# VHH binders against q9usu1r752to985, part 2

Target 1, 234 residues: q9usu1r752to985
Amino acid sequence: TPEEFASQMTLLEFDYLKQIPSREWIFRSWVSRDSRSAVRNYINFSNCFTYWIINCILEKKNTKARTAVISFFIQTAYKCLSLQNFSTLMSIVSALNSAPIYRLHAAYKLVKAEDIICLSGLREIVETKKNFSTYRALLRKAELPCVPFLGVILSDLTFIDEGNPDVLDSSPHLLSFNKRHRLADVVADVCRFQSSSYEMQSNTDLQSYILHRCRFVNQDLSYLFDKSLSLEPR

## First folded at step 6 (VHH)

Design y2
Fold by ESMFold2, look of step 6:
Structure y2 (fold): chain B 234 residues (1-234), chain A 123 residues (1-123)
Amino acid sequence: as target 1 above (234 residues)
Amino acid sequence: EVQLLESGGGLVQPGGSLRLSCAASGFTFSDYAMSWVRQAPGKGPEWVSGISSSGGRTYYADSVKGRFTISRDNSKNTLYLQMNSLRAEDTAVYYCAKDRYDFWSGQTEFDYRGQGTLVTVSS
């Protein structure tokens, strides 16, 4: 069910979040090609999950079957919003907004109106215009427990690093203080999210299924777009 | 555990040809687009060519179009680069990369890990 899937994805994502040591934020460990970064492992899982959604939809041979999968993930994303799991929500909407899936107009025509309205609202949350302003506003009001979308945090850290040099010729102490203060604010925010817990019961079978199947799917958007064209021409 | 093993480099005269190979293991080769990336001495990495997971689409940097041909054999988990009409500016270490569009960054990640294979084009 959507609710069970959303709950177990929330537990999986929360476990990834909790395992990130503070040093990775300071050194931006995910930027290197080093596969030992906890942040990079989480990025990899999230991407695999997003591609898995795309593959689940495109492997269905008839339009009604694809519609059912799309509806399932819309409902799952809505449950994720209720759980304040913004990371899984972002992954699902990203998959549904991807070129291979967004163009499946015949399948979307068969989706129930209530689910289409729900998807429209979810798309507003993930919009990138004004630097994710809708998402950021929603996150500021969220209670714990919460799984934030770390992509926004990673972007903020990159901006802090590139836009705020450690030392400048004019006022090195003030500029270093500003950079360290902004970095400390980001780390504190992440620590706040890491400090709580969800009360849901673990379903080991479903979590193992997700982890196993997500790793072994096609992850080439060009190929997936061509497959989409064969299923619903032009 | 992703492993990429490049081979086929060497010393050639300008106008010569080489064929590079990359043996892939530790992942499902046919699930990923692949690329060749090169790094000349004292310079940053430069994308050279890419190929879709099925081999049905190929892409080339302007600097190599018409001279280089990328291909793959998914039954052998092997990526190839046929390099013809080689020039001195093609001198570099060549790496193969496992490609994936990253939904978090909004950009394609080119994941190369091998030792690379040195191509030297010199008179």
Scores: ipSAE 0.744, ipTM 0.881, lowest interface PAE 0.8, mean pLDDT 88
Fold by ESMFold2, look of step 7:
Structure y2 (fold): chain B 234 residues (1-234), chain A 123 residues (1-123)
Amino acid sequence: as target 1 above (234 residues)
Amino acid sequence: EVQLLESGGGLVQPGGSLRLSCAASGFTFSDYAMSWVRQAPGKGPEWVSGISSSGGRTYYADSVKGRFTISRDNSKNTLYLQMNSLRAEDTAVYYCAKDRYDFWSGQTEFDYRGQGTLVTVSS
């Protein structure tokens, strides 16, 4: 059930997004190691979910079974695109692009052509080169509700803070004004995403299952790559 | 709650040896790679050594390679660092860290949160 899985992941991700207080954007609370922030909790969930996808694929001992799991997540990511859930889409593509999974050529050979074409398009969206230009173009055109990929927002806030000094010797007030204006624009945009709602019906049993299973998987890419080698040797 | 409790530090003369231990709790220890990170007075943190979740792969900074040995016991949730041929520049607070590649940043994050254990190498 790619459609149901995508819908419930969208509700989960949106809940994480809505929980983030505005002060975290302004003070960049996720940077402090001593602070426990809603942003950090969301990053942790997203990483756990990405590792969970990798583990789901590698636990299948049969090539056809691994192909089925890969196809399921391609279809789920495509449904996430339709829901404008870019966060889950990024997590799925990151898992499929990871070294342990990307190298599974025998499994990918069995994936239907239409799903491979779909995956190719999804990979273009997540390309990091050109500063996520494809993703940013899609995000600018997206209507509410939408779950943006938080990683790009965090990078933008860091760039604004570090790439624009608070003061210059010659015009400190003017530069501080420009920095505050750019920060306010980013914060206003994220607040806009937080202020909407999805109308899908919640399935709390499925959401709880996902949350529980994501926490209890191996999160060591070196180990997972070795497991990948055992399943499809060079 | 993730807890990392370092021990085994102390005062030792150059050429001496120490063995550090780190007791881990609050997470599935065998699911994560682990590292040792040190911080000398007035300096930023420096990665020292790492070990895969199974213990099958070990990694060392060039400054300690051949002198330090990292190991782990997954049945005891414990990480170790055997430090031999100690030098004055090894003086630092040593922390153990839970490692994970972060797909958002594209880099490995080293999560250390213990008090650390002080190693002082002097005559």
Scores: ipSAE 0.712, ipTM 0.868, lowest interface PAE 1.0, mean pLDDT 88
Fold by ESMFold2, fold request of step 12:
Structure y2 (fold): chain B 234 residues (1-234), chain A 123 residues (1-123)
Amino acid sequence: as target 1 above (234 residues)
Amino acid sequence: EVQLLESGGGLVQPGGSLRLSCAASGFTFSDYAMSWVRQAPGKGPEWVSGISSSGGRTYYADSVKGRFTISRDNSKNTLYLQMNSLRAEDTAVYYCAKDRYDFWSGQTEFDYRGQGTLVTVSS
């Protein structure tokens, strides 16, 4: 079911979040091409999951089957919102907004009106306008437990590091202190999310299924777009 | 563990030709787009050419268009770059990259981790 899938994805994502040691936030370990980091592993899982959704839709042989998969993931994303799992929500909406999937108008035409309305609301949450302003507003109101979308946090850490250099002509000591203070604020927020817990019971079989299936799909958007064109021509 | 092993570099005269190869392992080669990236001494990395996962689409930087040809053999997990009409400015270490659009960053990630293969174009 969408409900159980969303619950188990939430537990999986939360496990990835909890495993990130604090030193990665300080040293931004995910930025180095040569470094291996818990953040980089989480990004890889999230991308694999997003591509898996795209592949699940495109591998179906008829329009009705593709519609069923799209509807399943809309309902899953809605349940993720109620669980305050913004990371899986972002992944699902990203897949549905990707060029190969967004253009499947015949399949979307068969989706129930209530699910289309739901998807429209979910799309507003993930919009990047005004630096994710809608998402940030929802995150500020969210209670724990919560899985934030880490991409916004990583972007904030990069902006603090590159936009606030340690040395400037006029106030080098003050700028260094300000940069350390802002970094500490972001790290404190992340630690707050890491310290809570979800009460759902783990379904190890379903979690293992998700982890296994996500890694073995095509991850080339240009190829997937061509496949989309063959299934629903222009 | 993703492994990329580049080969086929060497010293050639201007106007000469070389064929680079990249043996890939540790991932499903046919699931990913691939690229060649080069780095001249003292310079940053420069994207050279890319090819879709099926081989059906190819892309070239303006600096190499018409002179270089990218290809792949998915049955042998191998990427190729045929370089013709070589110029001194083509001198660089050439790296094979596994490509993926990263939904978090909104940019394509070019994952190169091999030692590269040195191409030197000199009289």
Scores: ipSAE 0.763, ipTM 0.886, lowest interface PAE 0.8, mean pLDDT 88

## First folded at step 7 (VHH)

Design z1
Fold by OpenDDE, fold request of step 17:
Structure z1 (fold): chain B 234 residues (1-234), chain A 123 residues (1-123)
Amino acid sequence: as target 1 above (234 residues)
Amino acid sequence: EVQLLESGGGLVQPGGSLRLSCAASGFTFSDYAMSWVRQAPGKGPEWVSRISSSGGRTYYADSVKGRFTISRDNSKNTLYLQMNSLRAEDTAVYYCAKDRYDFWSGQTEFDYRGQGTLVTVSS
């Protein structure tokens, strides 16, 4: 069910979140493409999951079957929202907004009106407009436990790091405490999220299934787009 | 572990040809787009060419368009770059790179690349 799937994804992604040591935020270990940092691992999983959703939809042989999968993930995303799992929500909506999937008009026409309305709301939440203003507002109101979308956090850290000198311009021998405090605040927020826990029961079989399946999918949007075209020509 | 091993580089005269190869391992090669990137002495990295996972789509930088040809053999987990009509400005270390669109950043990234192979074009 969408509810169970959302629950297990929440637990799974929360585990990824908890595995990120504080030092990675400070040293930005994910910037290196050769790094095997926890952050990089999380990014990889999340992307694989998003691609898996795309593949799950495109592998279906008819419009009705594709619609069913789309509906499933819309409902799952909604449940993720209720669990304050914004990371999985972002991944699902990203998949549904991707060029290969977004263009499937025939499939979307068969989606129930309620789910379409739901999807519209979810899309609004994850919009990048005004620097994720809607998402940030929800996150500020979120109570623990919560799985934040780390993409925004990483962006914020990058912004602080690149937008501020490490030392004072007027005194190069002095560290910028302002920059350090800003970075520390973001890290503190992440640590707060990591300190929480979900009470749902873990289904290791389902989690393992998801982990396994998402590792072996096509991750080329160009190819997936062409596949989409073959399923629903222009 | 993902591994990309480039080969085929060397010294060639202007107007000459080289064929680079990249042996991939540690991932499902046929599921990913692949790119060649190069870095000339004293310059930053430059994207050269990209090929889709199936090989159906190819892309080239303007600087190499019409001269270079990217191809792949998924059965051999190998990426190729045929370089014709080589010029002095093509001198660089050539890297094989694994491509992926990152949904977090909204950008295509090269999450892995090899150690590179040196191509020197000189008279």
Scores: ipSAE 0.910, ipTM 0.953, lowest interface PAE 0.4, mean pLDDT 94
Fold by OpenDDE, fold request of step 17:
Structure z1 (fold): chain B 234 residues (1-234), chain A 123 residues (1-123)
Amino acid sequence: as target 1 above (234 residues)
Amino acid sequence: EVQLLESGGGLVQPGGSLRLSCAASGFTFSDYAMSWVRQAPGKGPEWVSRISSSGGRTYYADSVKGRFTISRDNSKNTLYLQMNSLRAEDTAVYYCAKDRYDFWSGQTEFDYRGQGTLVTVSS
C-alpha cells in the first residue's frame, strides 16, 4: 500500500540521515565527487530512487498499468507529507515532473481527479521558486520526527561558505565568527532532526527490495525520454 | 568501485587522427550516458562530447563538430572518441566521464571521471 511504502521509505531515508556524522558538515565531505561520505551516499540513493520510479512507470506495457503506478506514487508522496518526510516527497515529485513522465498525458488522463488535485498541491510544495519558500515554511512548522530535504541544506551551507569570508577583512589573522555561527546554526538544525525517531515498524524485506531495485536502473534521462516517446508518441 | 581508464592519447601532427578509448568498470555501463571532457594547459575543463546510454543520441561541442565522433560498445563497457583533422588547439588531457542528471542540483553532472590521456597536436 502507499501508506506502507511511505512508512518504509521514511524509515530508510531517516537511517541515511542519522548516519551523517557532524564532521561531514564541517569538512564538507560531499564536495568531492569521489568522496565516500555519508552525504554522498544519501544523494546517490535518492537519485537512484527517483530513477527507479521513472523506470517503474515506463516498464509498464499499457496506459492503465502506467496510470496505476503513477497513482500509487502520488498517494505515496501524500503519505510522505503526512509523515513529514520531505526527502522522499521531493524524490517522487521529481520523478513525476521529469520529462519522460510528465509528458504521459494519456496515463495522467486516467488518474483520479482527487489524485490530480493532490499532485498539484505536492508540486507546489516542492517548487524551487523563491528559494523553496513553500517547503521552507512547512519545514519551520514541522514537528519531530521529520526527514528534511538535504538538497536545500547543502545549498544553504554552500551559500554561507562561499558568500562569507573565512577571516575578517580588517584583521586577516582573525576568524569570522559570524560565518562560523551561521554554519553552526544549520548544522544544529540537522542534528535536531537526527535526534528524533519514528514509531513505525520496520519491514526489512521491503526496504531491501527497494535498495536492490534502485541499484539496477537506467539513469539516462535522454534514453528514458525516448522510451517514453515510444510508449506515447507525440 | 567505479573505474574509468582512458587510452589512445599521443603525439600527432596537425591534420592527423587519433582514437581514444575508455574502459569502464564497477557499474552498469549501459545504464549511463557518457561524456568526453578535455583540459588544455592553463585552461579550464571543456566539455567535448556526450553519448546516451543506448548510443542513440550524440552531442558535440561546436569546436569539434564535424571532426570528432563519439561512440560506445556496451558489450565491452568501452567508450570511444574518434578524432580527425586534429588542430593545435585540440592539445589537452582528455577525460571520460560518467554522466547523470542530479535531481538535487537540477543539473547534469559528472559523478566519476578517469585519470585522462594526453593528446598533443604539434608539427
Scores: ipSAE 0.909, ipTM 0.953, lowest interface PAE 0.4, mean pLDDT 94
Fold by ESMFold2, fold request of step 17:
Structure z1 (fold): chain B 234 residues (1-234), chain A 123 residues (1-123)
Amino acid sequence: as target 1 above (234 residues)
Amino acid sequence: EVQLLESGGGLVQPGGSLRLSCAASGFTFSDYAMSWVRQAPGKGPEWVSRISSSGGRTYYADSVKGRFTISRDNSKNTLYLQMNSLRAEDTAVYYCAKDRYDFWSGQTEFDYRGQGTLVTVSS
């Protein structure tokens, strides 16, 4: 079910979030691609999951079957919103907005009106307008437990580091203090999300299935787009 | 663990040819697009060429179009670069990379980690 899938994805994503050591936020360990980091492992899982959704839809050989999978993931994303799992929500909407899937107009025509309305609302949350302003507003209102979309947080940390000017004056202590203050605020917010718990019962069979299968799908969008064209020609 | 092993580099005269190979392991090779990236002495990395997961689409930097040909053999987990009409400016360490569009960053990420293979074009 969408409800059970959303619950188990939330537990999986929360486990990834909790495993990130505080030093990675401070030193931005994910930027150094030569280092192993918990952030990189999480990014990799999230991308694998997004590609897995795309592959699940495109492996279905008839339009009704593809519609059923699309509807399943719309309903899953809606449940993720209810669980305050913004990371899985973002992954699902990204997959449904990807070029191979977005163009499946015949499949989308068969999706029930209530699911289409739901998807439209979910897309509004993901919109990048005004630096994710809709998402940021929703996140500010969210209570714990919550799985935030770390992509926005990682971008904020990068902006703080790169947005500080080269020292042109003899006041490097003030620049360092302001940078450390802004960094500490972002890190404190992330640590707050890491400090809570979800209470759903684990389904280890489903979680293991997701973890294993997500890594063994095609991850080339150009190939996936060509496959999409073969399934629903222009 | 992903491993990429480049080979086939060497010293060659201007106008000569070399064929580079990259043996891939630790991932499903046929699931990914692949690229060649090069780094000349004292310069940053430069993307050279890309091939889709099936081999059906190929892309080249303007500096190598018409001279280089990228190919792959998915049954052997091997990526190739045929380099013809070599010039002094082609001198670099050549790396193969596993490509993926990253939905978090919105950019294609090139994952290269081999030692590379040195190509020197000199008289």
Scores: ipSAE 0.724, ipTM 0.862, lowest interface PAE 0.9, mean pLDDT 87
Fold by ESMFold2, look of step 7:
Formats: sequence, C-alpha cells, structure tokens
Structure z1 (fold): chain B 234 residues (1-234), chain A 123 residues (1-123)
Amino acid sequence: as target 1 above (234 residues)
Amino acid sequence: EVQLLESGGGLVQPGGSLRLSCAASGFTFSDYAMSWVRQAPGKGPEWVSRISSSGGRTYYADSVKGRFTISRDNSKNTLYLQMNSLRAEDTAVYYCAKDRYDFWSGQTEFDYRGQGTLVTVSS
C-alpha cells in the first residue's frame, strides 16, 4: 500500500504546510523555543517520521524482512515524487541514507534492481550538491498542488537574515531594502504552495496511525547505529 | 508537554562535589539521548556532557572530562551529573536537555526547558 501511504502522508504534510502563518516566515518563529510555532511543530513531525522509518527497518530481525520494508519506502518515495510531495520524499531518502540504514548492504543486495534504480534517481534529486540544485530545478517547474521541502526554505531565510546585516555603515538603507525584497520573494513562494489543495480523500485511521506511531520510536542515531551493527555485523 | 526539572545545585568549595538530578516527564525518556548544558553568568550556553538513550555511550566536553560523570536511570526517568573536583569556572546554571539529530538542519537540537539548577563554586 505504498500508493495509499504516500497519499495520506501528502495530506498530512500539506495540512502542516497550510497551518503556517506568514508572520512565522518574517520573524523566523522556529528559532525561538516557543512551542506554538507551526514551523517548529512541522519540523518535529518530519523528524519523528524520519526516525520512524529507521526504526521500522531495524525492528525486523531477518534480512528479507528488512529488505521488504526498504522496498516499501522506496516505492512510497517514488509515489511521493509523482504527487510532488518533496517533503516526504526528503524524509524517506534521509532515513535510507542515514548511517544506521545506509550500511545494511546485505538487505540492499536483496532489493530488486528496478527499486535500486529508482532509489538512485531519488537520491540524485535530494542531493545537497550546489545547494540542492537538482531539487530546486524540479521545484521551479512543479505544478500545484505541491509540498515543498521547507528545510531549503528555512536555510534560505537564515542566510538572508545572517548574511545581510540590517544596518551597515556603508549602505544601511539599501541593505535593509534588499533584505526585505528577498524575504518577500520567499514568502510569496510559500504562499503560492499554500494556496492549492490535493484531491485525495482522507483516511483518518491511517493518518492517526502514522501520527501516533511516529512519536514512540527511538530518536538517538548512535543507539540506532549500534542496533544496526548487531543486525548486520561486519 | 515535555518537562525537565533540575535539582541538586548549591554552594560548594573548590575541590568539592555535587550530584545534579533531572526529572523528566511528558515524553518517552528512554527514546532520547540526554545532555547537560551550562550557562555561566554573562556567557552563552556551553555543552557539558551527553549520554545515549540506552546509557551505553557517554561524551564529555574537554573542560570536564575526568571530573564529571553523566548517568541515567530509564526506570525513573532521571538524568544525573556527578561533579567532582569542582573549580570556580564550573560556576553556572546547569540545564538538562533532550537531544535529537535534526534532519532538516543537519545538527543536533538541544531542547532544554527547565529553570536549571545553580552551581556556585566559591571559597
């Protein structure tokens, strides 16, 4: 049920995206410890989901079972690409690229060739080289509805704020204008993504299952790496 | 809601010892690595020590290595810091923190929400 899982994750992610008020982008509300930040809540959900994938794979005791879970998530990520849900796509590939999972060579060897080819293409999309250039190119041509990966947007906003001081002795007014202009461009892009809708029907039971299960997994990569070593010793 | 309650601070002479405790609630304590972070008066926060979710791995800042021991009791949802051979530079408010690698930022996030516990090392 990769197709259904991808659809429901897309609806969940889109709900998180739509809940973010524009003021959070302007004031970078996620930097504070305020638990009422919609961006921070979304970051938390996304991290919980990524750790959940890692735990799902590592809880399987035999190699064939781990391969089946890996294949399921590869297929899910591919469906997310077709839905233009880049956020879930990023989470899945991040989990599969994490040290605990990437090292599972025996499990990966059993993955069917078509799924490995698919994963290779997905990894290229999320690759960080040239500041996520492949991802940014895909996002620029994406039609609505779309769930962008907000991590890139948050990084851009941090760069705009920290790389562009509000007041400099040489050109304080011009620098402030340029900062505001670039901020407005980013906010406009986010508002564009927030302004559409997906047509899939909600499966409340599956969404509740995902939300509940994601919260109750180990979120310590060093522990998870040790668990990985016990499952596939080298 | 995540709650972290630090205790065990106080006034101690140089060379003395203190044991800090942190009572955790509102999350599954055994699922997370935990850290101690301190903030001296007028200074920024400084990471002190980290313990893995199972307790099997411990890490220390160079400034405290050999003098401080981090531990945890997952059955009691409690984090500890045994501080020996205390020095004046150890004077700070000590916070316990829930740790997690953040896949969005690529860095570890320290979530400390308690009031902290004041440790003063003075003759």
Scores: ipSAE 0.720, ipTM 0.866, lowest interface PAE 0.9, mean pLDDT 88
Fold by OpenDDE, fold request of step 17:
Structure z1 (fold): chain B 234 residues (1-234), chain A 123 residues (1-123)
Amino acid sequence: as target 1 above (234 residues)
Amino acid sequence: EVQLLESGGGLVQPGGSLRLSCAASGFTFSDYAMSWVRQAPGKGPEWVSRISSSGGRTYYADSVKGRFTISRDNSKNTLYLQMNSLRAEDTAVYYCAKDRYDFWSGQTEFDYRGQGTLVTVSS
């Protein structure tokens, strides 16, 4: 069910979040693209999951079957929102907004009206306009536990790091405490999220299934787009 | 473990030709787009060419368009770059790269890159 799937994805992604050590935020270990980076591992999983969704939809042989999968993930995304799992929500909506999937008009026409309305709301949440203003507002109001979308956090860290000098312009021998304070605030927020826990029961079989299936999918949007064209020609 | 091993580089005269190869392992080669990237001495990396996972789509930098041809053999897990009409400005270390669109950053990234093969174009 969408509810069970959302629950297990939440637990799975929360585990990824918890595995990120504080030192990695400080040293920005993900920048080197080291496979040992917990952040990089999380990014890889999230992308694989997003591609898996795209493939799940495109592998279906008819419009009705594609619609069913789309509906499933819309409902799943909605459940993720209720669990304050913004990471999985972002991945699902990203898949549905991707060029290969977004263009499937015939499939979307068969989606129930209530799911379409739901999807519209979810799309609004993940919009990048005004630097993810809607998402950020929701995150500020979120109660623990929650799974934040780390993409925004990483962007903020990069912005702070690249937009501010390590030392004062007027005195190169003096450290910028302002920059360090901003970085520390972001890291503190992440640590707060990591300090909580979800109460749902873990289904290791389903989680393992998801992990396994995500590893072996096509991850080329060009190919996936062509596949989409073959399913629903222009 | 993902591995990319480039070969085929060497010294060539202007107007000459070279064929680069990249042997891939440690992942499903046919599920990923691949790129060639080069880095000349004292310069930053420059994207050269990209090919889709199936080989159906190819892309080229303006600097090499009409002279270079990217191809792949998925049965051999190998990426190729045919370089014709080579110029001095083509001198660089050429790297094979595994491509993926990152949904977090909203851009195409090179997940892995090989050690590179040196191409020197000189009279």
Scores: ipSAE 0.910, ipTM 0.953, lowest interface PAE 0.4, mean pLDDT 94

Design z1
Fold by ESMFold2, fold request of step 17:
Structure z1 (fold): chain B 234 residues (1-234), chain A 123 residues (1-123)
Amino acid sequence: as target 1 above (234 residues)
Amino acid sequence: EVQLLESGGGLVQPGGSLRLSCAASGFTFSDYAMSWVRQAPGKGPEWVSRISSSGGRTYYADSVKGRFTISRDNSKNTLYLQMNSLRAEDTAVYYCAKDRYDFWSGQTEFDYRGQGTLVTVSS
């Protein structure tokens, strides 16, 4: 079911989040190709899962079957929102917005109107406009437990550490002090998310199925687009 | 664990030809697009060419279009680069890379781990 799938994905993603040691935020271990990184492992799992959703939809050979899979993931993403699992929510919406899936208009026409309206709302949360302003507003209101989307946090850390601030102030000492404060605030926030727990019961069989299956699917977006064209030629 | 082994490099004169190979293991080769990346002495890495997971689409940097041909044999887990009309500026270590679009960054990630194969073009 969508509800059970969302619960188990939330537990799985929360385990990835909790395993990230604090030193990775300071040294930004995910940037170096030669460094071991819990963050890089989490990014890899999240990408594999996103591609798995795309493959699940495209492996169905008739439109009604593809519609059923799309509806399942819309409902799963909605439950993830209720669980405050923004990471799985982002992955599902990214898959549904990907070029191979977004173009499946015949399949989308068969999706219930209520699910389409739900998807539209979920898409607003994922929008990158104004530096993810909708997502950030929701995250500020969220209580623990919560799985944030780390992609936004990692971008913030990279911009703060490596970029020039978009500040016209002529006070170099203030800029350095402000930078350190912003870094500390971001790190403290992610540590806060790591410090709580979800209460749902683990389903080890479903979690291991997801972990195993997501690594053995096509991960070439251009090939998947061509497959999409063969299934719905327009 | 992903393993990529490049071979076929050597010394050639300008205008000459070489064929590079890359043996892949530790992943499902046919599930990924593949690229060649090169690094000239004292410079950063430069993308050269890409081939889709099925082999149906190929892409080339402007500097090599018409001279280089990428291909793959999914039954042998092998990627190839045929390099013709070689020039001095093609001198570099050539690496084989596994490609994937990264939904977190919004950019393609190139995963290369081999020692590479040196191509030297000199008179």
Scores: ipSAE 0.707, ipTM 0.858, lowest interface PAE 1.0, mean pLDDT 87

